VH-VL binders against Protein cereblon (ohgt). Designs and how they scored, part 14

Target 1, 230 residues: Protein cereblon (ohgt), of Drosophila ananassae (Fruit fly) (b3m1f2r157to386)
Amino acid sequence: LSRVPGVDYLEHILFPGEVLPFMIDGSLFDDEMPGLDGLIFGVGFPLMQPPEDNPHKLYGVTCQVYEKGESGRQLVFYKSRALQRIVINCDDIQGPPQYIARNPTSKCFSKVKILPEYFLPEPLKCVDMGSMSRFRDIPSMRDKYRRYQLSSTPWPADACQEYAYEEIVERARKKLEIHKIDTMPRCPIQLSFWLVRNLHLTEKMMRLTFLTDSVNTRLQLIGSTLKEES
Below, E stands for the ipSAE of ESMFold2; O stands for the ipSAE of ESMFold2 at other seeds; V2 stands for 0.75 times the mean of E and O plus 0.25 times the DockQ between their complexes.

## First folded at step 5 (VH-VL; framework fv_roconkibart)

Design c6 (from c4 with heavy chain T106Y; at its last look DockQ between E and O 0.09; V2 from the best seeds 0.00; counts 0 for: pae E 16.5 > 2, placed apart)
Fold by ESMFold2, look of step 6:
Structure c6 (fold): chain C 230 residues (1-230), chain A 121 residues (1-121), chain B 112 residues (1-112)
Amino acid sequence: as target 1 above (230 residues)
Amino acid sequence: QVQLVQSGAEVKKPGASVKVSCKASGYTFRNYGMNWMRQAPGQGLEWMGWINTYTGEPTYADKFQGRVTFTLDTSISTAYMELSRLRSDDTAVYYCARGSSSGDSYWFDYWGQGTLVTVSS
Amino acid sequence: DVVMTQSPLSLPVTLGQPASISCRSSQSLLHSTGYNYLHWYLQKPGQSPQLLIYLGSNRASGVPDRFSGSGSGTDFTLKISRVEAEDVGVYYCMQALQTPYTFGQGTKLEIK
């Protein structure tokens, strides 16, 4: 369980790797700590309806501030990058969350659970399959695994290189604008999120692809929409 | 300036269906969920469910599951409620109501004018 | 389902006098954030319901200061410090912590 210093609402789903610009009231800063550079905070998607088993779950992402932009007198502009998918029990939220587009003026905190990204095990023939997920399941390494997820923007190189669906990539290239193809990531984890945002999938499909923890399943969902539309 | 305008009163026979529209104006439609309530003559309020206007996913109260359908037309900022297999005890005023702006609760800050649906033979 | 019980169901009040309406829930409405997910609505004769109080004690936009909400957990009270003629109607409490959202039976406030 990881305490995130802020939880704000975003009307649209944001996927890991995307940039989130925002403005915040400068009065929320400590007098001794100007700006939010390097801060990791949570963004929740209140309009993405969770499963009915627990209607108080809020899905979202962690974001890390990497740039302070131009700002007015009271509002400070920041850029952040989404890192990892999270889920929050709304009962754990301390303070009133606000929509980020309304320039939050109050502090809000919560405990979060970081959602995993993993390749499906058997019957795939891969060396070091699910190496990071294996560390998560070992009790002595759980704190290291969580810390790694919170502190890292790029995915591990070995996980990024293990999974490539040439057929999905080729079908996506047929539908994408030429200038976007140059930005296509090679990492299957990053590729799965990139494809969702660049292929303009339906809101239902964006929700489904966000909620799956399996990179293989996410890519298969994306691939099924490409077959239907092609 | 927020306004919810519902379709007009309807008279239906038992076994028929009715579709009530709720047209929203004065706000960004996708930022607020749409709730549906009903009120039988001389009775209190009953929540029927809601629809997420961003995702289009409905939630129905168990009592209405299988008989009610919530849909959207986001191009005209309109929500719809369709109730099928009407019975005489479905005679009521049906309301749409906008959910809260905070997104962490669903209090209803603006209500439509209500649509009377009368079910009689 | 969370059962909401209002009392009284009928409340005749003299103009200018205070009024008080009680609402009880079958389980706690206190969220871990400190908010009570209890709201109050007024339905004036011939009109749609309108929001009066949200999250236990917060007045909705345009609601006069003579309305106040209090209480926590399972017991909530709506108070009107000085009843005016425009306050006539049926008052409903509603819980929104757990689906299905449920209303109290209503309290009809009348001038008499």
Scores: ipSAE 0.000, ipTM 0.406, lowest interface PAE 16.5, mean pLDDT 74
Fold by ESMFold2-Fast, scan of step 5:
Structure c6 (fold): chain C 230 residues (1-230), chain A 121 residues (1-121), chain B 112 residues (1-112)
Amino acid sequence: as target 1 above (230 residues)
Amino acid sequence: QVQLVQSGAEVKKPGASVKVSCKASGYTFRNYGMNWMRQAPGQGLEWMGWINTYTGEPTYADKFQGRVTFTLDTSISTAYMELSRLRSDDTAVYYCARGSSSGDSYWFDYWGQGTLVTVSS
Amino acid sequence: DVVMTQSPLSLPVTLGQPASISCRSSQSLLHSTGYNYLHWYLQKPGQSPQLLIYLGSNRASGVPDRFSGSGSGTDFTLKISRVEAEDVGVYYCMQALQTPYTFGQGTKLEIK
């Protein structure tokens, strides 16, 4: 939030795609306010378990300023958007270009590790038998087709259906207001973060969905929560 | 090190005018607005208005509009409050206080020591 | 004008005990920026007021951790976890959302 000393810390988890509004008081500066448009800074979450139980490292996100408003009160209102999950090393305070700003006003910079987002395409979770389906209706080929089908299906049909992307999306639609559905992203990576932002998850589920590098795992965790409540 | 020093107590007759000064030190005068408040004996605080120290533009509470004037002397980092056509119910301690910014005053982090103005016949 | 109402008006407290003061506004003090424009001041006997809490919950410089502010919209609370002798005085809440800025009537905290 605004006027955070040193490093920006939040008591709650902020996911990529979420807006972080903040206000800067001109009284904090003897000179004119510096321009912050497009500034990227880091936000840490001290209430999350640190990586490898290291108290000098924090999970967090990068945020980029995308909107500026001025009030008649010389306060400058900013909107920033969280972009990437990171791990912040609080022991390394150095300047650009190797490091990101830890606070939009502090001129402090820290080394961060950008956390990856891995996504396994949906078709790889369930075998597509299209090329063999042409043999289904030929009596002399039925045994060969059946053996192929049994050996080529890596998961039971029920398991594939329960964790399919489209099934998770349909369950989410039942819990969401129509106006929110209109803003739903098509990209599975962005959708996984959007769903966390727009569904009321428990503290445990928010931590688990933030900590995983696997988009598929994040979607499955969300899907399991939806299945339990339906 | 921030300090606001006000002028001394005054006794005035009804119908007269009083001018209270507030000298600032320990910070950049033009970067923080100056607010004026008063407190009648044994009563609560009342906001009178403020002056933008960067532009010199005053803002007055409606109750005092037309009777109060806020001015500045930037060369000596001093703000002034002049209240005219004094009545007995203007008897109060008058305070100046530093606002949170030059363009608007959200909260008051440093206050002057106060100036007692007594209006009596 | 925004009317600020404090309760209680008189608060006798035993040293070391907690104290709580309420402040209610006639309209919401929550600005579109997400901040509540409510501030708390303490006026010790014979002294000028001093800032305790700004924007609802932020402690001013030099203010002990014993003081905390909470609330949003129209209902706000100032809490002192353990009252000390130096805490004696009159406490005021103030709104700065719109002019004229207005103060509550004050709460006098006294030691029993």
Scores: ipSAE 0.000, ipTM 0.402, lowest interface PAE 19.1, mean pLDDT 76
Fold by ESMFold2 at other seeds, look of step 6:
Structure c6 (fold): chain C 230 residues (1-230), chain A 121 residues (1-121), chain B 112 residues (1-112)
Amino acid sequence: as target 1 above (230 residues)
Amino acid sequence: QVQLVQSGAEVKKPGASVKVSCKASGYTFRNYGMNWMRQAPGQGLEWMGWINTYTGEPTYADKFQGRVTFTLDTSISTAYMELSRLRSDDTAVYYCARGSSSGDSYWFDYWGQGTLVTVSS
Amino acid sequence: DVVMTQSPLSLPVTLGQPASISCRSSQSLLHSTGYNYLHWYLQKPGQSPQLLIYLGSNRASGVPDRFSGSGSGTDFTLKISRVEAEDVGVYYCMQALQTPYTFGQGTKLEIK
């Protein structure tokens, strides 16, 4: 578990890769306290689910400050970028969390759990090991063969189809404005979050796509919104 | 600057319908739900429901279910509330108010100016 | 439905003196995050309501420091440390823990 030096509330869901601008009271800096450049902090989404559905968990993201904007007389403008999905046990929060849009006046700390991002580039297939067994006697291939054996548990045919993400990418390209396609990332993890930012998903779908750790499942959820024939 | 501008006052007969518009400006319309409240003369506030401005899915308070319809025209950032089968006790000022997020409406930070609907014969 | 009960319903106050308005809910509004889904609004004469306090104790943008919210669970209080003439109006508490969202009856604050 990582300890994050700041935890603030945000009124809406923020996905990794999104920019979060905010302002903070410049008087919170003294001679001994550095500015926020490069700071990694946590942002929680207390409104992502109805309060009765998740009484002990706060989902959110880490953000990193990358730019200090022009300062006013009292407020300093910063830009940050969301990096990683997190979950916080509310009992671990130390200090009063505040909404970042209300210009936080104090720091809040918590242990966070960084949520994983799982991606399988190709679905596991049922493989006849006879065709692959000749590689086990070649020293440079033995580790690759062993890894392939460990991952060769049979999948049901329907589950294998769920991991064919290239078709989902092509359908997304058809729905996007052409000028946005030039910024489409090649990394499937980044792509899954980029698609959420650039497609107009329902609030329910944004919550579902945020809550899954499987990039393949996230892409399939996004793909389900693209099934309209056009 | 965030602003909600409602349509003008209306006088209706019992049994008719009324449709109140609420035009939003100064923010991204689909990021914040739209709530509807009413206030009878000399009385308190009553929540009628809200509409998710991203999905278009409405939620109605049970008291109004079957008589009220919330709709959107996202191309002009406008929400509508239509109340049918009007009764004399529907005489009230009707307010739209911006919710805290598109998928939830926990508090209302900006309110329209109100629309007086008078139901009389 | 969650019933919200305010007291007093009428609150005459002397300028410059403190004022306190109570709001009680029929069910707890406290979420396990420490978050009370209780908000306060002021409706000045002839105006639409304006948000004062959200989530129990947070002042909305532009609301003076003399306003504060406190309480938890079922009992909440709005305090005004020094009443000014511009504070005249009707104060409403509202719960937003569950639909339908419900308001208190209102407390009319008047200068005496």
Scores: ipSAE 0.005, ipTM 0.474, lowest interface PAE 12.9, mean pLDDT 77
ESMFold2 (binder alone), look of step 6: mean pLDDT 94; pTM 0.961

Design e12 (from c6 with heavy chain S101N)
Fold by ESMFold2-Fast, scan of step 5:
Structure e12 (fold): chain C 230 residues (1-230), chain A 121 residues (1-121), chain B 112 residues (1-112)
Amino acid sequence: as target 1 above (230 residues)
Amino acid sequence: QVQLVQSGAEVKKPGASVKVSCKASGYTFRNYGMNWMRQAPGQGLEWMGWINTYTGEPTYADKFQGRVTFTLDTSISTAYMELSRLRSDDTAVYYCARGSNSGDSYWFDYWGQGTLVTVSS
Amino acid sequence: DVVMTQSPLSLPVTLGQPASISCRSSQSLLHSTGYNYLHWYLQKPGQSPQLLIYLGSNRASGVPDRFSGSGSGTDFTLKISRVEAEDVGVYYCMQALQTPYTFGQGTKLEIK
């Protein structure tokens, strides 16, 4: 369990890598606003509250303040970035829960469980040979497509997995602005969250992708929405 | 399952005091604030105040300041609202409701069944 | 005190038709954290109020998806896409930006 100061509630699901800007009104304080640089805090999502048989848990993320923006004399602007998925056990909140904007000097802490991000080499369902013809048209996969097309060996599971990933990436590229494609990460874990952040998904799909610990399953869920829209 | 159970109906004379209880179950009592509201017959809802269940500190609406007292018995997960110097216009159904958290009690996700307090002479 | 004004106060609706309730505040309910501290409650006849929408647009646990909240600052709307018989009751908006927390007058939804 890690300890994070304060817990804020957010109207929507925030994924790792997203920016959460916020402002603090200095008029709420008699003294100068305390520094928040580098502060890590918890953000919970009431919309993702577990079933009523476990009402003491909230899903959320940790956020870290990375930038203090330009401010007037009264308003101070901050930027924070979501880092890790967490489960907040409301029974483990130490002290009164407080929003950062209400008490940025809060000494309250919440015990949170960091949710794992694992990338297991799980077998992906291999697509049929006809679907594999698109493999030829993907620059990173062209040599593999040629090799397997010409061999007497059936396509191995690894080739099918690589094809599935590249197919998801290719579908995403068709729906994204060119300048965003240049920021697409190569790490599958980061890619899975990056895709959720940059694609417009339904609330149901965002909940399913957030709750999934398996990176491969998350990518497959995202891929299924891209295929449905194509 | 979250449940708030309030004490039964009361009939009081003007000038008396009434104390309504609200027993919580199904969650950690200290982690959620307790709010008090009332509703006079045929009228809308009126917020009376709340109590921070972690610190025990009450916050009263100015209209009720000096006449209402919020207290807790954490050993039995029960909150109390005592209203003194009762008037006929205090006749209302009184509700307790669980706040969003113990430090800042904003929205009320679970409500008690209500307690009818009738003040008449 | 923040004054909350609802309209209409009486809303007769035919079953299966949409319904819309407006709530206006005398001052902005947008907090510096980016949240609107406006919540919607439904009080069915003879029952305690129940939470429908919190922080402007978030549905409470168990609330059907036919209910939606929208708006920001001083102007908020509660919409029911298809009114059902169990939706009859009095709807209240509430601000929790500053104490004392205040409710609107209530909107009585009736089936005609």
Scores: ipSAE 0.000, ipTM 0.420, lowest interface PAE 16.3, mean pLDDT 75

Design e2 (from c6 with heavy chain S100T)
Fold by ESMFold2-Fast, scan of step 5:
Structure e2 (fold): chain C 230 residues (1-230), chain A 121 residues (1-121), chain B 112 residues (1-112)
Amino acid sequence: as target 1 above (230 residues)
Amino acid sequence: QVQLVQSGAEVKKPGASVKVSCKASGYTFRNYGMNWMRQAPGQGLEWMGWINTYTGEPTYADKFQGRVTFTLDTSISTAYMELSRLRSDDTAVYYCARGTSSGDSYWFDYWGQGTLVTVSS
Amino acid sequence: DVVMTQSPLSLPVTLGQPASISCRSSQSLLHSTGYNYLHWYLQKPGQSPQLLIYLGSNRASGVPDRFSGSGSGTDFTLKISRVEAEDVGVYYCMQALQTPYTFGQGTKLEIK
């Protein structure tokens, strides 16, 4: 079958729920590496560049292995599913950052922090713009951040605009095929990641939606892409 | 080096169940899925399904769905196939065979020796 | 279900002569990956089946180069350039494009 090596897309992001195969040297995860239990951290998956407002942090995801195979060349093939967003402090990495951001040539490891997903069951009328302040300082995203501040979208141009979760779900249903709609999660947290995976968003939009800790903000950003003129 | 050793022949009455074992050796058990096939005397091969040895998730052919159960005991590198509500037309040699990877079952490079299951009234 | 049809079902052959077995599927076995999910197995008398060819044309480990597979889509052929006594048995094609995986009826190769 077609075999895909580890993906090295520094501008692309693996979101929770997304499936991605990885190919690594089997010697890196032998019987001397207990406690992996099918998890992969930062090996062979797309990691975003550090935010300019916090260049010491490397963002990525934890991945759970659900398929493992061997090649005759002592290479190990993994199929994995992303589980949770994480951040790594570059100062905690043993070895150069390039050894964990791409296919590593030696064993490297670091402490990781699992990033929380914040969602309010009853959306607030006003959204705190502070959650998006960090995007203002990222050069590649600064123009987009300014456009959102000045846009006619309900958020963030109007900080008191009510977030319409149900409207976003309905708009998404109109843009997706029926068979995909049947797999749409009911949980807003899972839905926010599912929508990013199943909608054709630009790389810059994916970075914006990945970096926010607010599920409400992520859904609003996605919803602005789905908005149609009356 | 790679070996799949199956349990011995069984004779069962209609309505009973049978559990066939397949013990793997000579390779990393969790890295290759396990497939199950059967062959009635003098007849061709029939695929029954497979089990992902890494996750433990089975996939059954629709014909056997509800009657067959695939399980694993990873501590002894053994896969099991249990077929219930046996009929006389279930009389066959049952084979286990190693798949392509833990999650892919597309072709089978090593096969067990087969287990004859005879169902007679 | 995908129906696999083999021909001939009985193939008497003289030692050292070539042999050819055909396999036809009820639908295309060409996957979006560009591969044909068609495999060939040999079952020698009293033995378990053994893999000969996978993905249409790839020879399995340990299989002599006198065996070759060809074809695409719905029509496939297994060829033996010079039949040897050890080649006696029943040959099966199998599709793995969709579940349930299905086998052909089998072709019994015998020395005449």
Scores: ipSAE 0.000, ipTM 0.457, lowest interface PAE 13.8, mean pLDDT 74

Design e21 (from c6 with heavy chain S105Y)
Fold by ESMFold2-Fast, scan of step 5:
Structure e21 (fold): chain C 230 residues (1-230), chain A 121 residues (1-121), chain B 112 residues (1-112)
Amino acid sequence: as target 1 above (230 residues)
Amino acid sequence: QVQLVQSGAEVKKPGASVKVSCKASGYTFRNYGMNWMRQAPGQGLEWMGWINTYTGEPTYADKFQGRVTFTLDTSISTAYMELSRLRSDDTAVYYCARGSSSGDYYWFDYWGQGTLVTVSS
Amino acid sequence: DVVMTQSPLSLPVTLGQPASISCRSSQSLLHSTGYNYLHWYLQKPGQSPQLLIYLGSNRASGVPDRFSGSGSGTDFTLKISRVEAEDVGVYYCMQALQTPYTFGQGTKLEIK
């Protein structure tokens, strides 16, 4: 994959909320380059497989510099925090200003697309109609199965979401240190990324949780990895 | 070498539609977005929207309320702007302009010569 | 919408003298990349606009060194160190930070 100007490449997956510290040789800056305090830049993940429908896309995140570390004449230290998931399309260099990324040590820019985070009122656990599915294939029971489907009212979406949310949180508590639990966010979007950052997930689960744009799906995926038989 | 050539002046009646073309040459058409602007007589410049020449996706300024349509014919490197339900206050010079290719967004580095559209009864 | 305000609207200048045009935005144009998404265009009489300065201070290809742009956030300035006859026209600033992209009212530069 050709390196995209304005996007730094990282050998591992970085999720929103993670800190990315970096060092820059101060001698690389010139008078035309703006200061880095508050800079937002792009980070791409070559190890992330592109979608089957678009093999030219590269996944990544935007990072914002929030702290300047101790600086000498040779090296300047910075801390940045990942903010948003992005996709980089190497063939599409068009787009609005919010889709621009800049390499911190270069004047080079690249256009990126910010990926949305969807949190929909969809139940994570619903009444399972599986027991009634056997009746669908029996002619005498087909009408009963259809009436049952039409008259069934699963838990209200809000109740289902709250229940699943609490279950995932309690399962996470069993695997996490108490002091980390104190930093757990209440927002489902932030929680989904926080859980990925603080749990030991397999490489496959890291990729799956990064690629989904559904917060509900990400939480379900995380919840599945917390399921244990004892 | 880079050139944007627009269609000729039009005179239309109120309620009619006009379609302005912008033919690009001297560069790879699909790599640069196309923007549309207008300038009423004695007035300043007004941005109407743009079209992504790679994806074909248009973005319109809200004030045109569905009256504007941007389209492409990539086989002849041409962008089109169609404005419907014309009013006398749509009388203006209409410009196409190429969006930046540098990876930075967005300045208009090359402009068409302009197309005067006069709407009169 | 971001409102762009230029001053002065009319600028009579003697050949060889400096000229200065101000542009103010209703919102900060400083993007998180550290750049200001403010551009300057020149429209000569009877011609289409042409790019002069991009991202606040960068001269477009072919633009003479006598043109310079400066400023940050909401206040920007275009300077011409020595006005020449071919500089006559209307100067526009434009913000491209958010849609709809908006222009200033224009500043007409004329030779006395």
Scores: ipSAE 0.000, ipTM 0.460, lowest interface PAE 11.8, mean pLDDT 76

Design e24 (from c6 with heavy chain S105L)
Fold by ESMFold2-Fast, scan of step 5:
Structure e24 (fold): chain C 230 residues (1-230), chain A 121 residues (1-121), chain B 112 residues (1-112)
Amino acid sequence: as target 1 above (230 residues)
Amino acid sequence: QVQLVQSGAEVKKPGASVKVSCKASGYTFRNYGMNWMRQAPGQGLEWMGWINTYTGEPTYADKFQGRVTFTLDTSISTAYMELSRLRSDDTAVYYCARGSSSGDLYWFDYWGQGTLVTVSS
Amino acid sequence: DVVMTQSPLSLPVTLGQPASISCRSSQSLLHSTGYNYLHWYLQKPGQSPQLLIYLGSNRASGVPDRFSGSGSGTDFTLKISRVEAEDVGVYYCMQALQTPYTFGQGTKLEIK
C-alpha cells in the first residue's frame, strides 16, 4: 500500500480543529525517516466544487503534526490537527508565494492561499418602539414597555456577542452531551468550526459552512440548522 | 553498504542463558525491523520473532515466548537476542535479518553471518 | 501455523540445464491487496540465506534474470533457466501472510 494514505486527497471535508491520523512505513526510507513533529502539510477535498474561474483549484486545509501515535509492524502512526482553510494551486495569489508540503513525507510543495476568517460583531437589533408605545400609558403594562424601551437602545458589541453565544449554547445543549458543551469556545471564529465538527450536518451544509469566508454567515447557517431541527 | 555483523560462537551448559548481538551498518537502523531465525544442524530455518527498531516493541513466536528476549541499543545500531534456560535442542546457528516492508508486505533482504550456539556438557 | 511443503527435496542438475522447484502452502497466501506473501531464499554452502524472489515473482536486487518466480494462492514455482555453478545450495520458500512466518523444508540443488 501507499506510504501515507489519504493525506493528498481526503474524500470527506475536514474543518479547522479536527484531528487527522495517518501512518508511515519506515522501511520505504533508505535514509533517516523525516522529522515530522511540527510539520505543516496540505490536504485537499475533491468533494468541494472548485471555483468557476479556475477548475484546477482545490479546496482544503493545512494540517500540523503534533503527536506520534501507536505503531504496528514497522509502521508509525501520527496525529495531526487541521489549522486553516486553503485553496491549492492558486496562480493568482497576491503577495509572496506560500508553499506547503503535499503530504507529511513529501519533498514536493504546492502553492496555496490561506483563506481568511472574517467576523463582524452585530449589535442587538432594536425593537420597534412604535409597536410598543400602546403599552406606555397602561399601568399594568408599564414594566413590559420599559423592557422593550431598554431593548431598543444600541448595545455594546460584547453584549451582543454574549447573547448570541448563549442562544447557540442552549440550542446545542439539546443535541450534545454536557461535557461537549463545556469545551465550546467563546471565540466566534473557533466556535463556528467547533460547531461544525460536533454537529451532524448534511454534506450540503458542510460545504456551505466551509466555503464562506464570513464567520457571521457560518454561524447563521449553523444557527438556522439548530432552529430547524429543534 | 548494508551489513549485519553478529557476535562470535558460544558454548553453554544446559540451563544457562546466551545473548547474541547483531550490529547494523550502512542504513538508518530505526527504519527497518530486525528479525531472528535459527537453524539446527542439518535442519531448516525457523522464525523466532522480530523487534520494531523504531518503537522498541518485540514480537515473539509462541514457541519461544517466555524464554527469548529481544532488545536494542540504538546508540550503536545493535539488536540483541537472549535465550534462557538452554537445552541441547537449542544447539543451532542463530541469524539476525533486516525486515523490508511496504505496509503489510514483509521479507528479509539482508542477513547476518550467523552465530553458532552449542549447548552441551 | 501455515505449513510450507517443497518438492523435490533433492535436485541433481547438469550445468546449463533448467531447474524447477515447487512450493505449496496449506492455505492461500493471496492477500486482499492482490499480492502473494511468498518469498524465495538461497542458502549457499557455509553461507547465510540470501533473498532471491519476493512477493511471488519480483527479483531481489542483484539477482540474475535467469531466476523467476510464479504461482498464486497455494502453488508456487521457482525456475532457473540455465543452472550455473554458483547456483548450488539449498532453496527455501517462506510465507509472510501470518505469524509465525514459516519456511519450506528446503530443496538441495546439486551439480551432477
Scores: ipSAE 0.028, ipTM 0.539, lowest interface PAE 6.8, mean pLDDT 79

